VHH binders against F-box protein At1g11810. Designs and how they scored, part 2

Target 1, 377 residues: F-box protein At1g11810, of Arabidopsis thaliana (Mouse-ear cress) (q9sa94)
Amino acid sequence: MTTTMSTLPVVLVDEILARVPITSLRSLRSTCKKWEASSKTNLVGGKATARKSSHVGFILIGDKICSMKLDLNGGDDFVDTSVNQVSAFDGFAISQLFHCDGLLFCISNNHYSNYTLMVCNMYLGETRLIQNRSLFESYQNFCSYAFGYDSSKNRNHKILRNNSVSGGYEIYSLKSDSWKDLNVDLEKSIHLWRLGSVSLKGNAYFRVIKVIEEGVWEYNLLCFDFTRESFGKLLSLPFESLGDEGEGIMVISCVRDDHLAVLYQRDTLGIWISTEIEPNKVSWREFLQVDLATLDGFPDVFIAGRFIVDEEKQVVVVFGQETELDLNHGNAFIFGRDGYFTSFTVGDAPPEDFTSYVPSLVSLQIDKTGKRKARDD
Short names: E, the ipSAE of ESMFold2; O, the ipSAE of OpenDDE; V2, 0.75 times the mean of E and O plus 0.25 times the DockQ between their complexes.

## First folded at step 1 (VHH)

Design a16 (framework vhh_8h63_2)
Fold by ESMFold2-Fast, scan of step 1:
Structure a16 (fold): chain B 377 residues (1-377), chain A 122 residues (1-122)
Amino acid sequence: as target 1 above (377 residues)
Amino acid sequence: ELQLVESGGGLVQAGGSLTVSCAASGRTFSRYAMGWSRQAPGKERELVAGITSGGSTYYADTVKGRFTISRDNAKNTLYLQMNSLKPEDTAMYYCAAKYGTSWYVDKSYDYWGQGTQVTVSG
């Protein structure tokens, strides 16, 4: 009885879609258009402006997906935030969010050993539930995920899964609606972060630890190429991590859908943005450096978890956890040039995840032969 | 972020006891959920024990009643006390950490140590 009923996914999809408020989708569409227009206008000037900048995305607060709109106003330190729970995911405890090509990939684990995987186009109101390969895999909690697409016509969207218990890799294809095993060649000295990868230009980028000698390691990046279905070469970072005593914090983020950013926190907070990023090559430029000891009111212990780069305003928005306030308020910090520092609240608990969002017309519908319909560009 | 270093492994006879330790560097050890996983030659890696930042514990059925996980936040150290050891317990034992105060049964960990070998002879 491991056989699935073909009608069950349709019923669940309809239930999920029925829970998305039409007004919330219209608001999100409007916000996304404003963000696009603001970004394009500022880029024409070639420098950051004092004009309003808007960011829209999805944020994970506790186990709930919320839509977030962040408006950064120039000159007066005013930050306007809107956070609204997305009712489409009511009844699901969401543990991870990924964004690629205007699609949102969510992992839910409502019953501790059971995972539900879903891909959503929130702009079109389409959802696809992904069937687990076997019942035994539903009880394996040692999985990491990545979301991307290949270079084929119409972009075949794919999910990579690493099972740290078996050590194996497998890949799901939206086009064929099926899983397959992958033989990947990854050095035994390279350890992937279990949680979080960033999708960029169809590929996924992972934080990794490379073990040099016993007790000696360094931070690096690794790209999974969804076209070749293989890992690229180890990519270097723009800061020194060798000799780190486990006190440094490294986070990665996507900038403008075509660049990767890295945040490295110790006694200083550094932000770098890629000038060139490919599966086997990276180059970096420094964006911001902040001496945290000089900031009045900055918490004694703060762990960066997520960040947003606003190049037009020349600031970075950092979400994370404070040791004293982890269950009271979700505080975020804005760092800028010349000692600019401020804080604001984004919810009742520290955010676990954030995925920037740009709407797309990528269809999740499939024809009767199992082929995905062509994308409306 | 944590750097994790395991110690205390070695050769022990069946029915014996052994304590393995994991020393963590980093100022936020108390905020991490910690775990012990093991991998024997030719077998999959298995989570054997977990402990939340609040001290709640988890044990795999294979070790329940024989192994005890504990932590000392003042010393930034995680322990696994192993009693009534069997040849089947022979494995490389890995320390693991995940940031946060919840999800102790979530077996997806962010940071791993280099491992310490435990060999049980009969």
Scores: ipSAE 0.000, ipTM 0.259, lowest interface PAE 13.5, mean pLDDT 71

Design a2 (framework vhh_8h63_2)
Fold by ESMFold2-Fast, scan of step 1:
Structure a2 (fold): chain B 377 residues (1-377), chain A 122 residues (1-122)
Amino acid sequence: as target 1 above (377 residues)
Amino acid sequence: ELQLVESGGGLVQAGGSLTVSCAASGFTFSSYAMGWSRQAPGKERELVAGIYSGGSTYYADTVKGRFTISRDNAKNTLYLQMNSLKPEDTAMYYCAKDLGRYWSGYYPFDYWGQGTQVTVSG
């Protein structure tokens, strides 16, 4: 199964990833636990579907980009995970990873004075290094990023950057290979989460916190429209946040490249998928609710980071940290209906990010006129 | 209106101790989690310590056992006591206010101070 609405089959995606320069890591396999029978459901025998489901993408483990293939087999025999370090990024300490339209946008800090921004087309083997603005040494540590494209012919791919210290916004255009300042009128009570916007249909979606009054806040979503170069209206979430306690964790993910999913973790783990998602409108449906206290063997401390929804298998795969201080565990968890729960190992450290991947023919080469060379197929 | 003002930085010999402080104003200090981050010359920012509104603390592995974060809600002041300082601790230290009472690692920092420089020789 493809992880996007693309017409490209999983086989072709696998073939393309096989061409990415990689250093092989040990393949990781785990045995799936069978679903426990539950009298409250009508699932046949509490068993998973017999059909195989495959998810392909890039995962950030520590400071390294790895390609990942996750196979979810029927009958709860096992989870087959292949994780391979992408050698093209050897020598770079990657802190953030974004995907849009077959392009990867990466931020590297290399533990020196210099931050490197790069956009890569892994299928074409093309990389563009993006010139940083010369501001001050700490500037880039406080930036939030988003990746998208506008509605122009052949799509102008763009990067939004927000300096959380100054509050200023700027936007980079791949076509012009230049930055420009943006005058964005965002309410002072609205704060963008520093890490992890999601690209969807060319726009970027941010988790935001809206401060209602001192010590009282709520979670919302906000869309940045790369065509209009402006933010949309606050988008409502299908759950209620707990004011000043800060106990809930919210994570967002892209589903089939045309829908947004939200995960809210506290005593329960809830997953909702958008039924409609546009810059100024959203509606939700519940996908899964899990009572974490009922799960035998679930860690005492777990902070969800990223997740994958498999609607056909009726499961969610969640990556995160088992403790805020644990840098040596790379476990992922699979949650399903009727108490279905299993885990598998992804790597030596907690995954920091994950993005699904679909290749494209978007060229990053700049011709002699200073324009990006367009490719339509 | 909301302001965080760091102070107490300076030059100190390796193995020495130093306390930096942060004076907070413009919000109900006791209701928020507070933290200290640092940025060394030419390096990325590192969160070194946090303290929740209830007094529970967090420390990065690089400073655990050497640094102690504390708060005085009556004085609206955050402290970082740094012991057994190493040259690698040389950095600009920033005070930060969180939006919530607890840290999940996924909350944005609401506000940042201007920083106070700590330089460790030797």
Scores: ipSAE 0.011, ipTM 0.342, lowest interface PAE 8.7, mean pLDDT 72

Design a3 (framework vhh_8h63_2)
Fold by ESMFold2-Fast, scan of step 1:
Structure a3 (fold): chain B 377 residues (1-377), chain A 123 residues (1-123)
Amino acid sequence: as target 1 above (377 residues)
Amino acid sequence: ELQLVESGGGLVQAGGSLTVSCAASGSIFSINAMGWSRQAPGKERELVAGITSGGSTYYADTVKGRFTISRDNAKNTLYLQMNSLKPEDTAMYYCAARLSYGKWYTPNAYDYWGQGTQVTVSG
C-alpha cells in the first residue's frame, strides 16, 4: 500500500462527511440556533415562555464516538434522544474527547502500542494528526491532556500535556505544529486528575487532589491559562471534601460555554454553577441538591461520571456507572426539584464521556508561515 | 504520577492456585476502575477481570468461577486470586487503572498500565 499519514486526514474527513447525513448536520446547526434563540428570549427567571430545551454534542459509548441530540420536552414524554455512531472513527478506539472553539480533540488507543492524537473540525471536514515526540509515548500513553487557545488575534489553539512517564509539562501549538517543554511546577501535594479538564473561554480547568497528610486529601480546582502558559492558584469549591479517601466523586462540566459547573456525590448529589470564573477567582451558586437515598426506584449504587445542566428546565442529566446494572446497557438519570427523577437509555453501554458541540468555521489549515487562519462566518 | 507495580507471578502446577497483586503509588487520585489483563505469546491482550471503586466486578468467560478480583482501597492494592489454574492461563499478567466512568471491561478503556508479571502453569 502507498497510504501515508498525510492522506489519512483526507480519507477520515471524507468518511465523516459521507456517512453523516447532510440532514443530520443541518439538523445539528438548526438545533444549536434554536437553542440559542430560546435562551436569548428567556431573560426573566422561570420556565413559562419555553417548552423545549435541546442539547447537542458528542458522546463516547464504549470506544466509539456518537453524535447525540437530547430534547428535554415538557409534559408526559419528557425526553427525546437521537444517538448516531460516527463510523468514520471505526478504525480507532477513542478514549478521550475534548471540545474547544468548535474543534474536537480526540485521543485514540487502538492498542497499547498505537496511540493517535487528532484535532477535528467536523463542520468543515478538516482533520489534523498530531505528531508524537517519541515512539515510546505512542506506545504507552500515560498523559493527562487539556485543550484551549491563547489570546492572539487568530486564537492559537494549544494542547497541554502532563506526561507521567517522562514527567513535566509540555505544550503543543497548532500554529507552529510543534511541541515545547514548559517550566511549570505544581506543589508535590497537588495531583492532576487525568480526565478532569474542561475547556472554558480558551482556558482549561482541572480537577485536582491536594494531599494534606498521609491518607488525608481534598478536591480542588486549578486553571491553566493558555495565554500566560501557567497555572493559576487553587480555586475554592462550594463543598467540603477533606479526609475523604475514595468516598466522594467530583465531576466538572461547562454550562452555556461561559460558566463552570461542579457535581459532588457522596450521600447526596450536589450541583453548583459558577457566578464568576477567572483563572485565579471563582464564585459559586447552588443549582440542585438531591438526596439519592430518598428516590424510589433509584439504583442502590450509582457513580456519577458526566453531566449536563439545563437551567431553564431546572434539571441535570447525569451519566454514570451503575454497579447493579447490566453493563451492556447505558442508562442516564434526570434529577430535578422536589425529588423528581427519571431515566432513559443511551446506547448499548454507559457513556464514558460527553462533550457539548457547537459547529465552527475555525480552520485547521496551516499557511506558509505555520499560521492557522480563522474563517469568518 | 500514577505508577502500577505487579508482583506475585511465578510457576504453578496445573490445578494449583496463585495470587498476583498490584500496588498503585504516586498520584493516587480517584481511580474509577482497575483490572487485570493477560497476554500469551502470539495472542492479543485480553481483559480477564475488572473491579470498580464501588466494588462491581467483571470476569471474562474463560476465567469465571476460577478467578476472583479484589481491592484494598486503604493500601491502593489490587489482587487477582487464581484458582484451578490451567496451562491455557500461562501469560504475562498486566495491571491497569481507569480514571473515567462508564464502560470499563475492555482493555482499550484503561489509562495506565503496569509492566506485567509472568504466570506459568505446567501440566
Scores: ipSAE 0.006, ipTM 0.379, lowest interface PAE 9.7, mean pLDDT 72

Design a4 (framework vhh_8h63_2)
Fold by ESMFold2-Fast, scan of step 1:
Structure a4 (fold): chain B 377 residues (1-377), chain A 122 residues (1-122)
Amino acid sequence: as target 1 above (377 residues)
Amino acid sequence: ELQLVESGGGLVQAGGSLTVSCAASGFTVSSNYMGWSRQAPGKERELVAGIYSGGSTYYADTVKGRFTISRDNAKNTLYLQMNSLKPEDTAMYYCARVPKYSWGRTYGMDVWGQGTQVTVSG
């Protein structure tokens, strides 16, 4: 290849990936990481230069996984977006999407409460269907999921889920292609939310509710460490969330593969980015505060969903709904400094999930050697 | 303890009007997203109207222009005014709180009442 990908528009990445041999995928991943790393060069509060900020990922629109490319030109208020349905998921109604280390973990739910769990490598075209227990399948819609890997030399990717029947947890290992029960202790006052977790540096971060007393709770974060197979300590949030059920909307997102961001919406929209994030420790900095009531032409009702932080352009892209019950339009808003906001349409249904994506060469093929059975002497 | 109690259902002639009400206890209707759903025999439950904490409203296409959702903050009560009633509006009507953390199609109502029967003859 004579041309570097760093000079190419994001819209060409999909065309290149469709035609590139497997031996070239490591170069593409390196180039994608370089594009992402380039967006980190601007200090918080600075404006982007003439260079475009580009974001690539997978978006769940209705029940379909689509690839999304988003180009931001900041000062010109120019947004160029490309959304294309991913044919590898044709025939599946997808309800949840997780990303870890270039792998997608997807939950398919048909109209009769039957669930299919799958892990996909989109660049290799590999899919692994995960065996479900028939008993577990009957209550799967009440489960919280997390996707990560242990820190061993060859990353062993794992899925955590709660077992609502036993009240315990179980963990799946890609390396062994098997589930096992997990003995973990979680404080009785802590409740995991069903709206998923975010994978970061091999671990998963959950939105949790801590019950302080009857009818009084607060938001916190909790890390599951896939290497130690245990929960960390509760992590503090940079905003006040004490109150009765349902007063605010909290969303988490991954920034640059190594930081966590939180969005909190009430009458204002606040965004904070971690300055330090570890299983037992977090520190935050404010990125953006928006008073939604001061925005001329802003919808009467807006419910924030998934979001993308662009530190170079000093904006946040928030996928959401103008009403909780609007199922006919997929809208996104871009919020910036000094009351800047604009909107664009992503599709004909509200986006249910979004994850940033970096291609991976992680194989989903089952290890032919398997585990050796222990023998009694 | 969170509770919703519906009332005001009954028998009405096609083309008539009826108002159903829902009294809340344990939480405040003005601070929550509230809705009305209905279920007819042999049919799936459907959301027909919603009102957000800020006062904005939603209506299903089947009832839009005929039904009006409202609330009385002093009485902590939610209302559904039903006009130009049709036989196909016959159903058990349920009052519910809509969870703010719900997004997309994944979640519905989180607190339900016992329901109030509306029968339209005709």
Scores: ipSAE 0.007, ipTM 0.270, lowest interface PAE 9.5, mean pLDDT 72

Design a5 (framework vhh_8h63_2; at its last look DockQ between E and O 0.08; V2 from the best seeds 0.00; counts 0 for: pae E 9.3 > 2, placed apart)
Fold by ESMFold2-Fast, scan of step 1:
Structure a5 (fold): chain B 377 residues (1-377), chain A 123 residues (1-123)
Amino acid sequence: as target 1 above (377 residues)
Amino acid sequence: ELQLVESGGGLVQAGGSLTVSCAASGRTFSSYAMGWSRQAPGKERELVAGISSGGSTYYADTVKGRFTISRDNAKNTLYLQMNSLKPEDTAMYYCAASRYPLRSYTPSEYDYWGQGTQVTVSG
């Protein structure tokens, strides 16, 4: 009988969770309610040049979850930002952060180098620890994750995992609190980017490359449909990829809870927003195109990592790094019309993930019948 | 499944040179982006050099101009040539592979890792 390093005693997991102070959870809940109220107020007020746009959410800086509020003004300072480490997670080293329907899915390492899977409702202050299946995790193996939900009445939230050791796919259901194996077809010429899947309308969208022949590839998107539990068709992007001549940077983000945005950086920085997005079809419109060579004082090396689109202000906020492997600087640029750009600092490392804050009334508690119950409707 | 085995580490004097190698087995090496990370005692693992499946290279500022990463797809082998070594380069050096064949800039983007090879620089 083989035991693996990925198995944790339940008692040890409970001890880790017990390190989170109740008072910090209460403070976070209060902050999230204030963010909801503030965001609604800021969108309604004022004239164009006096109007304020506010973005609130969570970011992953290094291995820590931080709360972020970003205020974009029509004039004066133009940007006001606050970033604070979420003390409720001080005992955790977070490696990945996913967002779906107001819920956060977090992967954390314990001091034994084993992974802990958690789903959190930051608005209600609830956390569900997800029991890992028997999976050998080592320095040679890592799971890919995606977060979504199916079309059932109360939205059954699900986690997709690719088990690189077995080569198979597994899916977890919040309603049943259980894992099952999936047999899904994916051409071996298609390579999923393991990090950075985006949840949109319950489904997960992946950045992929399709290998056409050795040394020749194309960027595409791929959707995993959590209702049908299968991958859709490859989705075309609104730009040409040049895999044999050089490498561009492609990043995806969710806009308005119902649209996908893509950023493509090479010598220019382009932003497109979907006009239609479904598991088997997509259409795009151009939002912004910036010629980086025309920007005085722009760094010689910049690698975009994450971005936020503000359609009302006609700007994009791009987080990234100014050298190829320099993780010591957290800076961001705001790009707008007519060559407008400015910069500001965010933390001590480039953000690895960003998720817009959306309050959720979905309860993570298992009711007496063994089913999850949503609060209110 | 891919297995990675590092070799070539050892003790070297400050200002010296050393090449570490990584032999890959189990899958087609040419399809992977490859990297070298290092970890000194009590510190986190950092990525110091990477190479895409197409041969595009990138380096951490701490090693840029001193280290050279290269790959030999016919031999399924990755190399790190280290020049002008400093005592602060002392670390366990780990070979890594990513199934995403383009550039991978963070350790979390790599799927497969070796056991490591120790490099000690005396000064």
Scores: ipSAE 0.251, ipTM 0.626, lowest interface PAE 4.5, mean pLDDT 75
Fold by ESMFold2, look of step 2:
Structure a5 (fold): chain B 377 residues (1-377), chain A 123 residues (1-123)
Amino acid sequence: as target 1 above (377 residues)
Amino acid sequence: ELQLVESGGGLVQAGGSLTVSCAASGRTFSSYAMGWSRQAPGKERELVAGISSGGSTYYADTVKGRFTISRDNAKNTLYLQMNSLKPEDTAMYYCAASRYPLRSYTPSEYDYWGQGTQVTVSG
């Protein structure tokens, strides 16, 4: 390789937020949060009642991280999308992407089983290399990860890792710049899904499998509490999966950083949004139900992936995987009420791992005393 | 905790045959979906063959018709019979197990891995 491990991405979030004039960092952060929440503030009877809905974040296309802006409009041009490869990550092959508190946690495979773990503050242009602890670096691609923070005043950001070789759990603290072994008291019948945790309000939520007996299992939801550094109890889902035995597909996503959404796909596509969500408590409401078999012109092969909920437009955007890339349909789908659906294309390869983004003032640099740099609010 | 130990690797001439095996420790072997992956120098790990807890099999296109995966639940052992070996099959071969039902047969679907056994095919 010509590119060294010390080459780190340097990029500013302005590439995806360039439409906002700013006077201070706090004003910028508040403005970005207001964009995400603006769907609730429509005025009755005004000329702005058919508001444009915007979703801004990062997406993996192939092994490249791309910025994405998705505008949901009314009328004939319902979808307007902008996808740009983030040039700061040129030379990295990104395999997994996580977002928490305005920070990106990225896993990169740089050839020869070299794996780079990094946390990026794209707004501040800061990148922090997470030290590699394992002697078995060829197994890092087989770890499951979660990213979150504890409830301390200066939020200690943490990474949970389940090593598939050892079966053990480790937790990394950004504050101490160190890993430690974590004793986990998870029941033997409960198995974490390998990929796809979601961070919400500092904690991580996992799809899990509860094994009832050999060959009989069901989906469940489980929270890892980064403050207690422990798992909560199994959380109920708004659908039944027992008897589906791998036929159903479950996906989780966040809604505006304060609610969890769950998708369950069989013959129908169901979307629910949490009304309460805590490490040991969850309540759900139905958001959308789509009978895929009734959709005129829908592709024969569809597997739901990451999704975006737009409550104002009453639609979901689902990134789909298809057996052939040369299909008549796009690789992203919008589903709405009353059988509405449309598709569009995001990149030249199946899109993976979408995450929303909000700018952050969290510093990743350690000052000269070896302590985390103070956050400027 | 499931432990996987591969054996049977070695040096073999092109066109030859080799069987690698994977001994599993633990009472739960029969409940796992199992697989073999390989990692050639300078490449990412790829899945070669898979077998469900119920015995359904999967093969990568590069090995179909040449490799056979099987399991013996009474002996807690997974096998890969490799015939008509090519120099391109040279790799470290890893045994893998999944706690979860599989949606696809990719390395990311498997949770437990062995240390690997080297298979080298000379021309």
Scores: ipSAE 0.006, ipTM 0.319, lowest interface PAE 9.3, mean pLDDT 73
Fold by OpenDDE, look of step 2:
Structure a5 (fold): chain B 377 residues (1-377), chain A 123 residues (1-123)
Amino acid sequence: as target 1 above (377 residues)
Amino acid sequence: ELQLVESGGGLVQAGGSLTVSCAASGRTFSSYAMGWSRQAPGKERELVAGISSGGSTYYADTVKGRFTISRDNAKNTLYLQMNSLKPEDTAMYYCAASRYPLRSYTPSEYDYWGQGTQVTVSG
């Protein structure tokens, strides 16, 4: 029997699928019906097991979206990193990248007159350009965004946008392909930061600052519930973050699809992972504490931008920038327990966004009737 | 505390160019994200341009392609080169600094502000 792509053993196909770059999954599924079926099955069945040893996702380096594979199980080297520019975004200058449920939400730097927002399904090879309301055309790059989905049967993916001028909010729905005004408001003392919202379980979590008094503020966490289309209560952080001359840097990230992690950098680097997280409640466990002053080779000035928690290896990978060094390279550091510390370089600039990627079968096509094509069950 | 002092504002004809500068105090200028905001009479303050500590830039759509934000860390100075100025660019321009060294895209994200420099574009 002539070995063809369609006659390959399922086990082998699974192995191939596990090793294929995330940007090649589209091509892979087009190879044959069997591969497509296997691909779909692997996506639905969570068999992302084969990728458990690696962190795979999309990152924003400069204004370019790149795929990144981070393997912390390297033989001779503790770290094997592969970063590749995603050609699908060629010609786009990307300012922000969000990930939710296998979809990418990207904001361009307004190189296009009519479309500055796009949602992409990299698995299906679909892109939806979202038209801005005229009101936001001038300020789109200065808005705060969040990407999530509601708890409806088919998960309606939605985009929250804060109007930087009016302070109002609007929501875009993929299903309706329309914006609507949202009558939500935050206390005047609460400020959303543009960058750093993370999607978790359909909701979005914002790093926020609460101003206590002039010049005095603290970090907080705020959830936007895309089902209720409302903000939750301020969520307490597991560290004291009162802003002063020695204020720290807070970064948030997802740990898989289940937990939120927070990084707080001052003289020490602290990482906490949520044990329970809801729009109005959160509990934390400490994952790692590192005294940065004790680490040989750690730069004097480093600003954490993004981080990845590897619970299996019990390490944290922190991407950031050395402010004093015009290093045309992004630096990453790996911190572990018992003083484990190493570094590696990623790309030409520090990644600003990182999101673990799981492919999605959500179609972004709008039918002629304006209805989203139903998920092929 | 970072003190910011803007300069370079003035009257310019439509289509003209102007560069405004912001001098920052202190030794930690390089650690700040910087930005320019403007406020026109009767309008709200809007962010015009920003630059991270690392030099990444972003612009409002209204000024994109016309304005350039830059920084000289050695001089503790922020610049905004404004070309092809329009009457609608008339505003008080404010320099701002954020303790968060990454990009800050809203005025509320900035911690320090200058007194502003007036830019008037005559039509």
Scores: ipSAE 0.014, ipTM 0.349, lowest interface PAE 8.4, mean pLDDT 82
ESMFold2 (binder alone), look of step 2: mean pLDDT 83; pTM 0.837

